# Miniprotein binders against b1l550: the designs that were tried, part 108

Target 1, 279 residues: b1l550
Amino acid sequence: MRLPEELLERARDIHSEAPSHRIKLDRVGSFGLKVPVEFKGFLLLAEADVWVSLPEGRRGVDLSRQVEAIYELSNPPKDPFSLCREAAISLLEKLNYADSSGVSIRFDAPLQDGESLKYYGVEISSIASDEIINKIRVEILGMTACPCTAELIRAYKSSEIAATHTQRSLGILEVSTKAEHPDPDKLASIIERAMSSPLRTYTKRPDEGGLVIRSLSNARLAEDVVREMIHLFLEEFGHLPEDTHILAAVRSMESVHMHDIYAERSFSLDEIRKEISSH
Below, E stands for the ipSAE of ESMFold2; O stands for the ipSAE of OpenDDE; V2 stands for 0.75 times the mean of E and O plus 0.25 times the DockQ between their complexes.

## First folded at step 10 (miniprotein)

Design g41I
Fold by ESMFold2-Fast, scan of step 10:
Structure g41I (fold): chain B 279 residues (1-279), chain A 94 residues (1-94)
Amino acid sequence: as target 1 above (279 residues)
Amino acid sequence: GEIRVTVEIEKDGRRIRFLYVFTSPEKLEKILKEIERIIRIFGADRIRITVEASSEEEAERLADEFRELAERLGYDEIEVTREGNRFTVEAERE
């Protein structure tokens, strides 16, 4: 049942009232919205959060305007990167009391894997104020093989390919930049190439044996993987602004332990370039 | 081969700046369309687009694309200025 429209004339405008305490809030919004996006020829269901800053003198945010901002821009579905940036701008235009706005979009990205597909995690955001900051996080599983155990087994029984334990490892690349979002497929590729081998959706025994042998022949510590990810990132994305910030990390789900191994490095392009060029 | 496009949009005292950095010419069409959509969404009264490229000829060609974009968006006060390999397109309307 819809209440009579004339009640709007008698009701207080709660959102525009002074709050109980004059405190500004950094993020107020609608979280967990389902939105369709077009990603490289695929129509995907993504999850979005939209928010704005709220000044100390205003009690609340017009949440219906936030939902309108993202939904009007998602029909027809468009690429999530443009949607993120455009929705952040739309929020500032529609909600003029806000000093900043933000949009985050999360989805599982399909990646061609022979005749099948595999999936990796993508989370992107755009935050608009007097400038736009774009952020992307890519997570993809790969395989690592332990070089320490391999060396011990090689010493016990000489072989060019020593037996060792292998495990799934999660590679993570996160980039925050004033330029447009990096291509997530390229970030996923960097992660996979840094690993001992990529993972597959489906293999038959001969292909599975080959994958295992590849991994064993390319044994890498989590620390090795992070360093290689950084090296490959600089080759592909060294053109980004010098104040671009990167997080490179690996979480190795050790098959012989009850715990995981973790390695990470955060840096700006300016910082890492100077570090590599120093003696 | 690096191309840098800086866009500033302004409406009622609010000004937002954003940047595109790319090396692939095929990205230009998508970037132009997104810039157009952002300007329309914001309802900008004034825009300032600065293009920097490796060659003066390339930067000038790109600046002309943005001048045409400003015309399509309904700006009639359009000015293009050059400083080396940097071209700036400034446009405004009432």
Scores: ipSAE 0.689, ipTM 0.895, lowest interface PAE 1.3, mean pLDDT 87

Design g41M (at its last look DockQ between E and O 0.95; V2 from the best seeds 0.00; counts 0 for: pae E 1.6 > 1.5)
Fold by ESMFold2-Fast, scan of step 10:
Structure g41M (fold): chain B 279 residues (1-279), chain A 94 residues (1-94)
Amino acid sequence: as target 1 above (279 residues)
Amino acid sequence: GEIRVTVEIEKDGRRIRFLYVFTSPEKLEKILKEIERIIRMFGADRIRITVEASSEEEAERLADEFRELAERLGYDEIEVTREGNRFTVEAERE
């Protein structure tokens, strides 16, 4: 049933009214929207949040205009990075009372893994005001092997192949920049190359044995992995603006402990270059 | 080399500035299409696009692409200025 549109002319415009308390709100929006996106040849179902700032003198946000903004831009499905940036700008055009807008999009990204696929986590955002700030967070699992226990077992057995405990470790790279979003596949590659070994969706026994031997021969502390991730990031993305902010982190799910080990470093490109050049 | 594109769009007193920095030429076509979609969607009365590249020739070619874009978008006043390896395309509708 659809009510007559004549009623809209007689109804108060609640959203445009003054609020009971003259307080600005930072984010008001539609959260948990399902949107189709096209990512490197794949059609994926992503989850999106869209929001705008609400000035102290306005009671509410036109939420229907927010949903229209992202859905207009998602049909046909497009890449989530362009969708994120374009939707944030569209929100400011459609909702002229807002000082800022934001869009975030989350999905699991497929990555070719031999003859199969594996997946890594991607969360992106774009926040628009008088400029646009783009953020991307990539999370992917890999394997680490403990060098301390490896050295003890090597000394005990006098063997060339060191035995040690291995565990799944979650690598994290988060980048906030005024430039366009970095390529998530490159960020995922950096994380995997920093690990003792990447994880696989499927291996046969001989290949699995080779992967384990590789990880044992490339044993790394969580601290080692974070430093290597930073080094590799600077080689690949050193061209980004100097005020680009990065978080590099590893959470190691230690197989010999009831708890995890965590290591991280936050920095700007300007900051880290000065630090490295002073040594 | 590195290519840097700064875009400023303005409509009714609202101005937004955004940046693209890339090293692979393959990204150019996608970036140009995104910029065009943004300008059309925003309904900008004024645009200012600044291109910087490691070579003057490359920057000039990119500036020509953006000048042609401004023409296709129907801007009446288009000016291209150069300062070394930096080219700026400014356009506005009357």
Scores: ipSAE 0.736, ipTM 0.909, lowest interface PAE 1.1, mean pLDDT 87
Fold by ESMFold2, look of step 11:
Structure g41M (fold): chain B 279 residues (1-279), chain A 94 residues (1-94)
Amino acid sequence: as target 1 above (279 residues)
Amino acid sequence: GEIRVTVEIEKDGRRIRFLYVFTSPEKLEKILKEIERIIRMFGADRIRITVEASSEEEAERLADEFRELAERLGYDEIEVTREGNRFTVEAERE
């Protein structure tokens, strides 16, 4: 049943009243919105969250204005990074009682894999206040090979015979910066290059042999995958603001263990450069 | 070379600052379009755009581009100051 719009003239504006308990809220918003985005020529269905801060003197948020802020900017579809930043700023304009706003956009990004496509996870965020903080998280699956087992087998067998256990590993890079979002394909490339081998959607027998040989030739501990991710990140993105914050992590399921191996490091660019210089 | 663009926009006492840092000149056109969209959408009364270019020649060319941006946005008072590789465009509506 749809009520007559005439009731709006008679009804209290509940949202603009003061609450019984004057407590500031950090995030009040609409979560799980489906929005179209255009990413590198692909039209993708993304999931978005939008929110604002709510001061202690305001009872509620104009939820329809929040939805309006992102939907009007998503038609026609555009790149998710511009949508994210513009929507965060639009929220502050539309909801002028808020002192901060945020937008998150999640999608599976296509990545060329030979003649096929594979996908990796992307989540971007923009938090706006007196400045904008942009965050991107990339997750991509690859392969790791154990160097300890490989060394023991080599010492037992000739160098012409190499073997070790391999496993699927999830690599994670998360970047928070005042600058624009880093290119997710470059972040995904850094993760894959740090691992023993990329994970393919389809492999013919000759290509499968090459994948195995690469894994054995590039065996790495999970700890060293994280270190390599950091090294490669600094080569590509060392120019970002010095207060840019990074999280690098790997979760590997070791094929001969009953549990996952997890390694992570978080740092700012300023912090890591000082650490490396001080050896 | 690295190009750094700092944008400060203000409306009704609310100030928002955002930053672009890039080395690829191909990104410039996309960044200019985004800056223009943000300024129009926010409805800024004042803007300040500070650019650190990679050379004096690039700074001179970019200063013209950002002055034209401020003109397209319809600001009444536009001031451009340049010193070496750096310039600032300040614009205001009354």
Scores: ipSAE 0.640, ipTM 0.884, lowest interface PAE 1.6, mean pLDDT 86
Fold by OpenDDE base, look of step 11:
Structure g41M (fold): chain B 279 residues (1-279), chain A 94 residues (1-94)
Amino acid sequence: as target 1 above (279 residues)
Amino acid sequence: GEIRVTVEIEKDGRRIRFLYVFTSPEKLEKILKEIERIIRMFGADRIRITVEASSEEEAERLADEFRELAERLGYDEIEVTREGNRFTVEAERE
């Protein structure tokens, strides 16, 4: 049953009323929306969160306007980067009582792997106030080989290629910048190159053997992976603003243990450059 | 060379700044289109676009494109100022 529109004129605007407690809220919005995006020629259904701040004198947010804002911009589907930035600004325009807005879009990004596809996780965000801050988080699985076990086996049994345990490792790069979002494919590539080897969706026997041999030849600690990620990131994205913030992390799902190994470094570009220059 | 484009839009006292940093000229067209969409959507009364490039010539060319954008959008009193390899396009509309 649809209520008559005429009733809207008689009803109190609950959202515009003064709250019982005059407290500002940082984020009020709709989470878990589904929006279409275009990414590398693929049309993807992404999950989206939209929110704005709420001043202390207003009881509620016009949630319908928030939803409308992002869907208006999502038709026709566009790249998620532009969508985030444009939607964040649109939210501030449509909800003038808000001093800040935010949009987050999450999906699995396709990555070509021969005739098949692999993927990485991506979350693209924009937060708008007097300035726009763009954030991107990339997560991709790779493979690591343990150098410690390799060394033990080498010492025990003289072989050119020492056997060692291997495991899947999740690499994470999160970048927050006032510039536009960094290229997620480049971020994913950095993570893969920092590991012992990439994962493959489909391998023929020769390819599988080669992949394992490569991994064994590039045995790396979780700590090594994170440091390599940072190094490669600086080479590729050193042009970003100095106040750009980065989180580099790896979670190694250890095959010989029931627990994972985790390593991370959080830093700004300015901070890490000073650190490296001091050595 | 590195190109930096800073866009400031203003409406009814609300000001929003956003930044583009890129090295490939091929990205410029995409950026221009996005900026245009944002300006139209926001309904900015004032815009300030600052371009910084590796050379004065490149910066000037870029500034001209943004000037043309402002003209197409119906802004009046378009002013272009120079400081070295940095050009600023300012425009207002009633």
Scores: ipSAE 0.707, ipTM 0.896, lowest interface PAE 0.7, mean pLDDT 92
ESMFold2 (binder alone), look of step 11: mean pLDDT 83; pTM 0.832

Design g41W
Fold by ESMFold2-Fast, scan of step 10:
Structure g41W (fold): chain B 279 residues (1-279), chain A 94 residues (1-94)
Amino acid sequence: as target 1 above (279 residues)
Amino acid sequence: GEIRVTVEIEKDGRRIRFLYVFTSPEKLEKILKEIERIIRWFGADRIRITVEASSEEEAERLADEFRELAERLGYDEIEVTREGNRFTVEAERE
């Protein structure tokens, strides 16, 4: 059943009314939308949030116009980075009372892994006002091996091959920049190269043995991984604007403890270059 | 080398500025198409696109592509200015 449109002539325009309190709201929107996206040859189901700022003098937001905006731009499915940037700008054009708009898109990105695929987490956003700020967060699991226990076992056994505990570690790189979003595959690669070894979706015994030997030969503390991630990031993305902000972090799920080890560093490109030059 | 493209679009007093910074030629085609789509559906009355490249020749060539884009989109007044290795395309319509 659909009500007659003639009722609109008698109904109050609630959204355009003055609110009970003249308070600005930072984010008002439609959250948890399912959106198809095209990513490097794959058609994926992503989840999107869209929002705008609401001025202190307006009671509500035209939510249907937000859904229309993301829907129109996502049909046919397109690259999620372009979708994110275009939708943020479109929201400001469609909702002229807003000072800012934002779009966030989350999905699991496929990565070729021998004959199979593995997946890593991607979350991107674009926030538009007088300018656009683009953000990307990449999370991928890898393996770390403890160098401290390796050294103790080497001393105890007088062995050339050190035994130590290994564990899964979650690597995180988050970049906020005025330039377009960095390539998530390159961010994932940086994280994996900083680890003792990458993880696989599937291994046979010879490949599994190889990963363990690689990890043992490249034992790293969580602190070591974060520093290496920063070093590799600067080599790949040092061309980004100086006010680009980065978060590099590792959460190590310690196999010998009931708790995790965590290490992180947040910095701007300007800040880190000055720090490195002083050391 | 490195290419920097700054795009400013304006409609009914609202102005938005956004930036692209890249070194890979393969990204150029996708970026140009994205910029065209944004300008087209936004319905910008004024646009200002600034291009910087390590080569003045490369920057000029890319600026010419944006000048041609402004012509295709029906802008009435188009001006291209040069300041060293920086080229700016400004276009307006009623």
Scores: ipSAE 0.631, ipTM 0.873, lowest interface PAE 1.7, mean pLDDT 85

Design g41Y
Fold by ESMFold2-Fast, scan of step 10:
Structure g41Y (fold): chain B 279 residues (1-279), chain A 94 residues (1-94)
Amino acid sequence: as target 1 above (279 residues)
Amino acid sequence: GEIRVTVEIEKDGRRIRFLYVFTSPEKLEKILKEIERIIRYFGADRIRITVEASSEEEAERLADEFRELAERLGYDEIEVTREGNRFTVEAERE
């Protein structure tokens, strides 16, 4: 059923009315929208959130205008980074009462893994005001091996096996920058290279044995992994603006404990360079 | 070398500034198309695009690409200025 258009002439414009309380709201929007995106040759189903700030004197946001904006820009499907930035800017034009706008898009990114594919998590956002701030968070699983237990077993004189416990570890890189979003494949590569070994979607027994031996030969503490991720990040992305903020973290799902080990470091490029260059 | 592109768009007193920093020339075509779409969506009546590259010749070549973009978008007043390693394309529509 569709109500007559003539009712719009008599109905109050609720959104433009004064609110019960003159309080600004930081984010008002449409969350959990499904949008198609094109990522490196793949058509993927992504999930998007869109929002704007609401001034103290306005009761509501035109939510339908937000949905129209994202859907217009996502047809035909395009690169999620461009979609994110373009939609954030478009929202400010379409909803001129807003001081700021934001868009976030999340999806699982395919990554070539020998003859097959594996997937890693990507969440991006763009927040627009008088500037645009772009954020990206990449999460990918890898393998770590404990160097402490390896050393203890090596020291045990009757043992001929150089052995230690191994576990899945989740590596996390989050970047907030005034520049365009960093390439997520490069961020995922940094995380995997910092690990004892990457994980695979598919292995045959000889390949599986090789991965285990590789991880045992490259045993790393969670703390080692975070420091290596930061080192590799600076080599690849040191050209970003000095006020770029990075979060590097690893969560090790310890196979010998009922709990996880977690290590992280947050920093700006300016901060970390001064720290590294100090005496 | 590193390429930096700063874009400012303005309409009815609202200004938005955004930045691209890249090392791969292959990204330029995609960036140009995105900037064009943003300008059209926003309906900008004034734009300012600043290009900085490791090579002065490269920066000038890129600035020329953005000058052509401004012409295609129908801007009436287009000015290209140079300050050392930096080229700025300013365009305005009446």
Scores: ipSAE 0.603, ipTM 0.863, lowest interface PAE 1.8, mean pLDDT 86

Design g42H
Fold by ESMFold2-Fast, scan of step 10:
Structure g42H (fold): chain B 279 residues (1-279), chain A 94 residues (1-94)
Amino acid sequence: as target 1 above (279 residues)
Amino acid sequence: GEIRVTVEIEKDGRRIRFLYVFTSPEKLEKILKEIERIIRLHGADRIRITVEASSEEEAERLADEFRELAERLGYDEIEVTREGNRFTVEAERE
């Protein structure tokens, strides 16, 4: 099982040796760790990656110290945002040769849906050096309805209700900021409000009819959804630092095509404000 | 109003800076507890916490909370300075 500890006294410290080639590495770490987190009253099993930079004169990283950094902070389970930031700082203290450290944590976040639950995807990270940069990505499915086909069918002598195809669309908001992570529930809410309608885990037939009518009455292009997400984001998170970077995107899984439609916009807060004010 | 808290922690010449920006006073207690945990975990020899709030009275009150935090963390030398609407708490230990 365990080798005699006497062997450790005479073994070379491989990690501290000079490498074959003097090349710096940007990220060296433990990827795919399973860590428990506490998120808004739920205990979830999240997946984590931890890493540090490695200088050109050092052969390797002590991976045991990386695992210690995150596991010491995950027992008892804590909120994933604090865990992310604290673990990144702990890595720099435990591995003094590193210039930077990072932690990424991924999980499916529960969201109350009537008397049931639905889920949306969350990935957060914190990268520590002389400053901390926090990043969050939220993905949630919603429904979109095509306004082009609705208009065509209206012209073709249809009933008072516009008929068109609907499809599932994936909305994406990603934020990189020097401030704390934005609340993922608020990001998910922005995405859902920008859609033609949200999706539900379960609904009765009358309520299902209502969601379909809502979607048809609020037909939106993928481009419309992205613009609305940006508008809503600025209303909710305009207080973030001007150098905050945002990605807003929609992937529409078109029910009448063999392919998807995709729309996106990346921007910084100072960039988008200047663009809007120029009109 | 909007509250900005900038935290700088330093040990053995390495400094890390991070920021909190919020409008909800309910977040303050959680932020204070996280800052305390980070400082304890890091083992900083020197800390600098800068508070900006929409009112001078509010900023001063928050700076006083961070001064008390520095005292609880065992820092020996604590200085609070004001520059306009900004209050900075600097604390050092051996």
Scores: ipSAE 0.507, ipTM 0.831, lowest interface PAE 2.5, mean pLDDT 85

Design g42L
Fold by ESMFold2-Fast, scan of step 10:
Structure g42L (fold): chain B 279 residues (1-279), chain A 94 residues (1-94)
Amino acid sequence: as target 1 above (279 residues)
Amino acid sequence: GEIRVTVEIEKDGRRIRFLYVFTSPEKLEKILKEIERIIRLLGADRIRITVEASSEEEAERLADEFRELAERLGYDEIEVTREGNRFTVEAERE
């Protein structure tokens, strides 16, 4: 059943009315939209949020125009970075009362793992005003091994064989920049290289043994992993604008505790360069 | 080897600025296509694209790609200016 369109002539335009309180809102939009994206040869189902700022004198936003805009831009599917930036710009064009717009897109990215695939988490956003700020967050699991317990057991047994607890650790790199989004595969690579060992989707017993031995021989604290991630990030992405902001973090799911260990550092490129130069 | 492309797009008095920073020349084609899509999406009245590269010759060659883009998009008034290794392509339509 569809109501007669003649009712639209008599209905109030609620969105254009003055609100009860003259308070501006930072983000008003449609959240949790399903959109297809093309990522490095894969067709993936992503989740998108779209929003705009709302001035203090306007009661609501035209939500249907937001949904229509992103769906039109996602057909045919395109890369999520272009979709993110183009949709943010389109929202400002279509909703001229807004001072800013934003789009975020979240998906699991496939990564080649021998003859199989593994995946890592990607969340990107673009916020448009008189300039565009692009943000990307990459999360991937790896393995860490405790160096403290390794040293203690070595001393106790007078052995050269490293024995310690290992656990899954989640590595996180988040980058906010005026430049285009960094390549998420490179960010994932940085995280994996900073760990004691990457994780695999599939291993046979001899290969599994090799990964474990490698991890034990490359034992790292969560603090070590964060510092190494920052070092590797600067080698790969030190060319980004100096006001680029980075968050590097590790959450270690400790196998000997009921709780996790967490380490992080936030910095701008300008800030970290000055800090390193002072050492 | 670092290339910087700054894009300013204006429509009905509203201006938006974007930045691209890359080292691999292969990315230029993708960037050109994205810029074209954004210009068409906005129906931009004026565009200003600034290219900066390590050499004047490379920056000039890249700026020529953007000049050709402006021509393909139907801009009648196109001007290219130089300031060292920085080339700016400005285009406007009535």
Scores: ipSAE 0.491, ipTM 0.829, lowest interface PAE 2.5, mean pLDDT 86

Design g42M
Fold by ESMFold2-Fast, scan of step 10:
Structure g42M (fold): chain B 279 residues (1-279), chain A 94 residues (1-94)
Amino acid sequence: as target 1 above (279 residues)
Amino acid sequence: GEIRVTVEIEKDGRRIRFLYVFTSPEKLEKILKEIERIIRLMGADRIRITVEASSEEEAERLADEFRELAERLGYDEIEVTREGNRFTVEAERE
């Protein structure tokens, strides 16, 4: 039952009291909130985490004001990128004792796949202080084919299309930038184009055959895929600030092994340009 | 060419800076609306928006859009300054 509002005048404000120990906390917040978002014409259910920094002299955070901040901005549903940035700003305005705020939103993004849909993972965040840092991570499955075994089989039995093992591989692109979040569909596209072939939600026999032939004709090591993802990223997003940080990675679920193969590279735009331009 | 918009907003001594970098002119409308929402959310009493574009004419046109935004938001003191292809719109409200 709802207690009388007049009790608020008599109750202690626990959160504004001095803590037992004068220690600053980096992140205090509400985690695992369900929020609706509008993404490219789709109404999706997303999960959000919201937090603020807590100064050494304050016992607690006003959790109700954190929930209020994100829910006020999610009705009507809006795009998750604007929601992320706006909620981070709203948190600082509503919780003026905080030095910084953050918001993370995660969801499965639909991607058109012929007459069907497939889905890829998206996690975004915005951290506000004296500046806003935006981060996005995109994960999507694709197919890779082994060039080493392909070459060995080609030597054994000459043919135009070499036989080799294929497997599902998870491609990962993570970007941290002072600029707005990159378009996740473009990041997903970069990952898929770097693979031997994309995966499909639904295939008929002729389409399945074509996908396999495409993969076999475009055999790539996990290392090749990471390098290609970086190359394609620079073509699409080279305009981002030079201090933009990127993680490109591939986890290949090897069909001939009991274990996976993993390759990654982290870099800033400034770092990678200097590396590529060196002779 | 590339367009760079740097936004600084301030309220009660708290200043926050954020950036937009884009090449597609159609993004401007979405960016303007988001900047407006952020200014309203913070209740900013002072704003500073710097626009850089490949040409002086383009940068000036974009800066004028932000000057109009500041006027719509009710800022009383609006100043526009130029340095090459960089235009800065500063606005204050009491």
Scores: ipSAE 0.561, ipTM 0.851, lowest interface PAE 2.2, mean pLDDT 86

Design g42W
Fold by ESMFold2-Fast, scan of step 10:
Structure g42W (fold): chain B 279 residues (1-279), chain A 94 residues (1-94)
Amino acid sequence: as target 1 above (279 residues)
Amino acid sequence: GEIRVTVEIEKDGRRIRFLYVFTSPEKLEKILKEIERIIRLWGADRIRITVEASSEEEAERLADEFRELAERLGYDEIEVTREGNRFTVEAERE
């Protein structure tokens, strides 16, 4: 049932009314929207959040205009990075009472894995005000092998390849920048290369054995993985603005413990370059 | 070499600035198309695009691409200024 447009002439404009308390809100929006996106030849279902700031003198936000902004830009489906940036601009233009707008888009990204595919997590955002700040977070699983236990078993057995426990570890790279979003496939590659070995969607036993041996021969602490991720990031993305902020982290789901091991480092490009040059 | 493109768009006194930094020239076409879409979405009456590259010749060639974009978008007053390896394209309409 659709009510007559004539009712709008009689209804109060609730959103434009004064609020009960004159308090500014940082984010008011539509969260959990389903949107199609085109990512490197794949049509994917993504989840989006859209929001704007709300000034202290206004009771509410025009939520229908938020949904309109992102859906107009998502048909036909386009790459999620352009969608994110363009929707943030559109929101700010359509909702001119706002000081800032934001868009976040989450999806699982396919990554070629031999003749199959594997998937990693991507979350991006764009926040528009007098400038646009772009953020991307990439999470991908890899394998780590414990060097401490490997060394003890090597001493005990005097073998060339020490037995040790292996576990899945989640690698995380998060980048906030005034420049466009970094390529998530390159971020995922950095994480995988920093690990003892990558994980595979499909292996047969000979290939599986080789993967395990590779991991055992390249045993790494979570701390080692974080440092290597930072090193590889600087090689690939050192051209980004000096005020770019990065979080590099690893969560190792230790197979011999009831708890996880976690290591992280947050830094700006300016900060890390000064730190490295002083040593 | 590294290419840096700073875009400022203005409508009714409200200005937004954003940046692209890239090393691979093949990204230029995609960046140009996105900038065009953003300008149209904002409804900008004034734009300012600054291009910086490792060489003056490269920056000039890129600035010409943005001058052509401003012409295609129908801006009436287009000015290109240079300071070494930095070129700025300013365009406006009523």
Scores: ipSAE 0.693, ipTM 0.891, lowest interface PAE 1.3, mean pLDDT 86

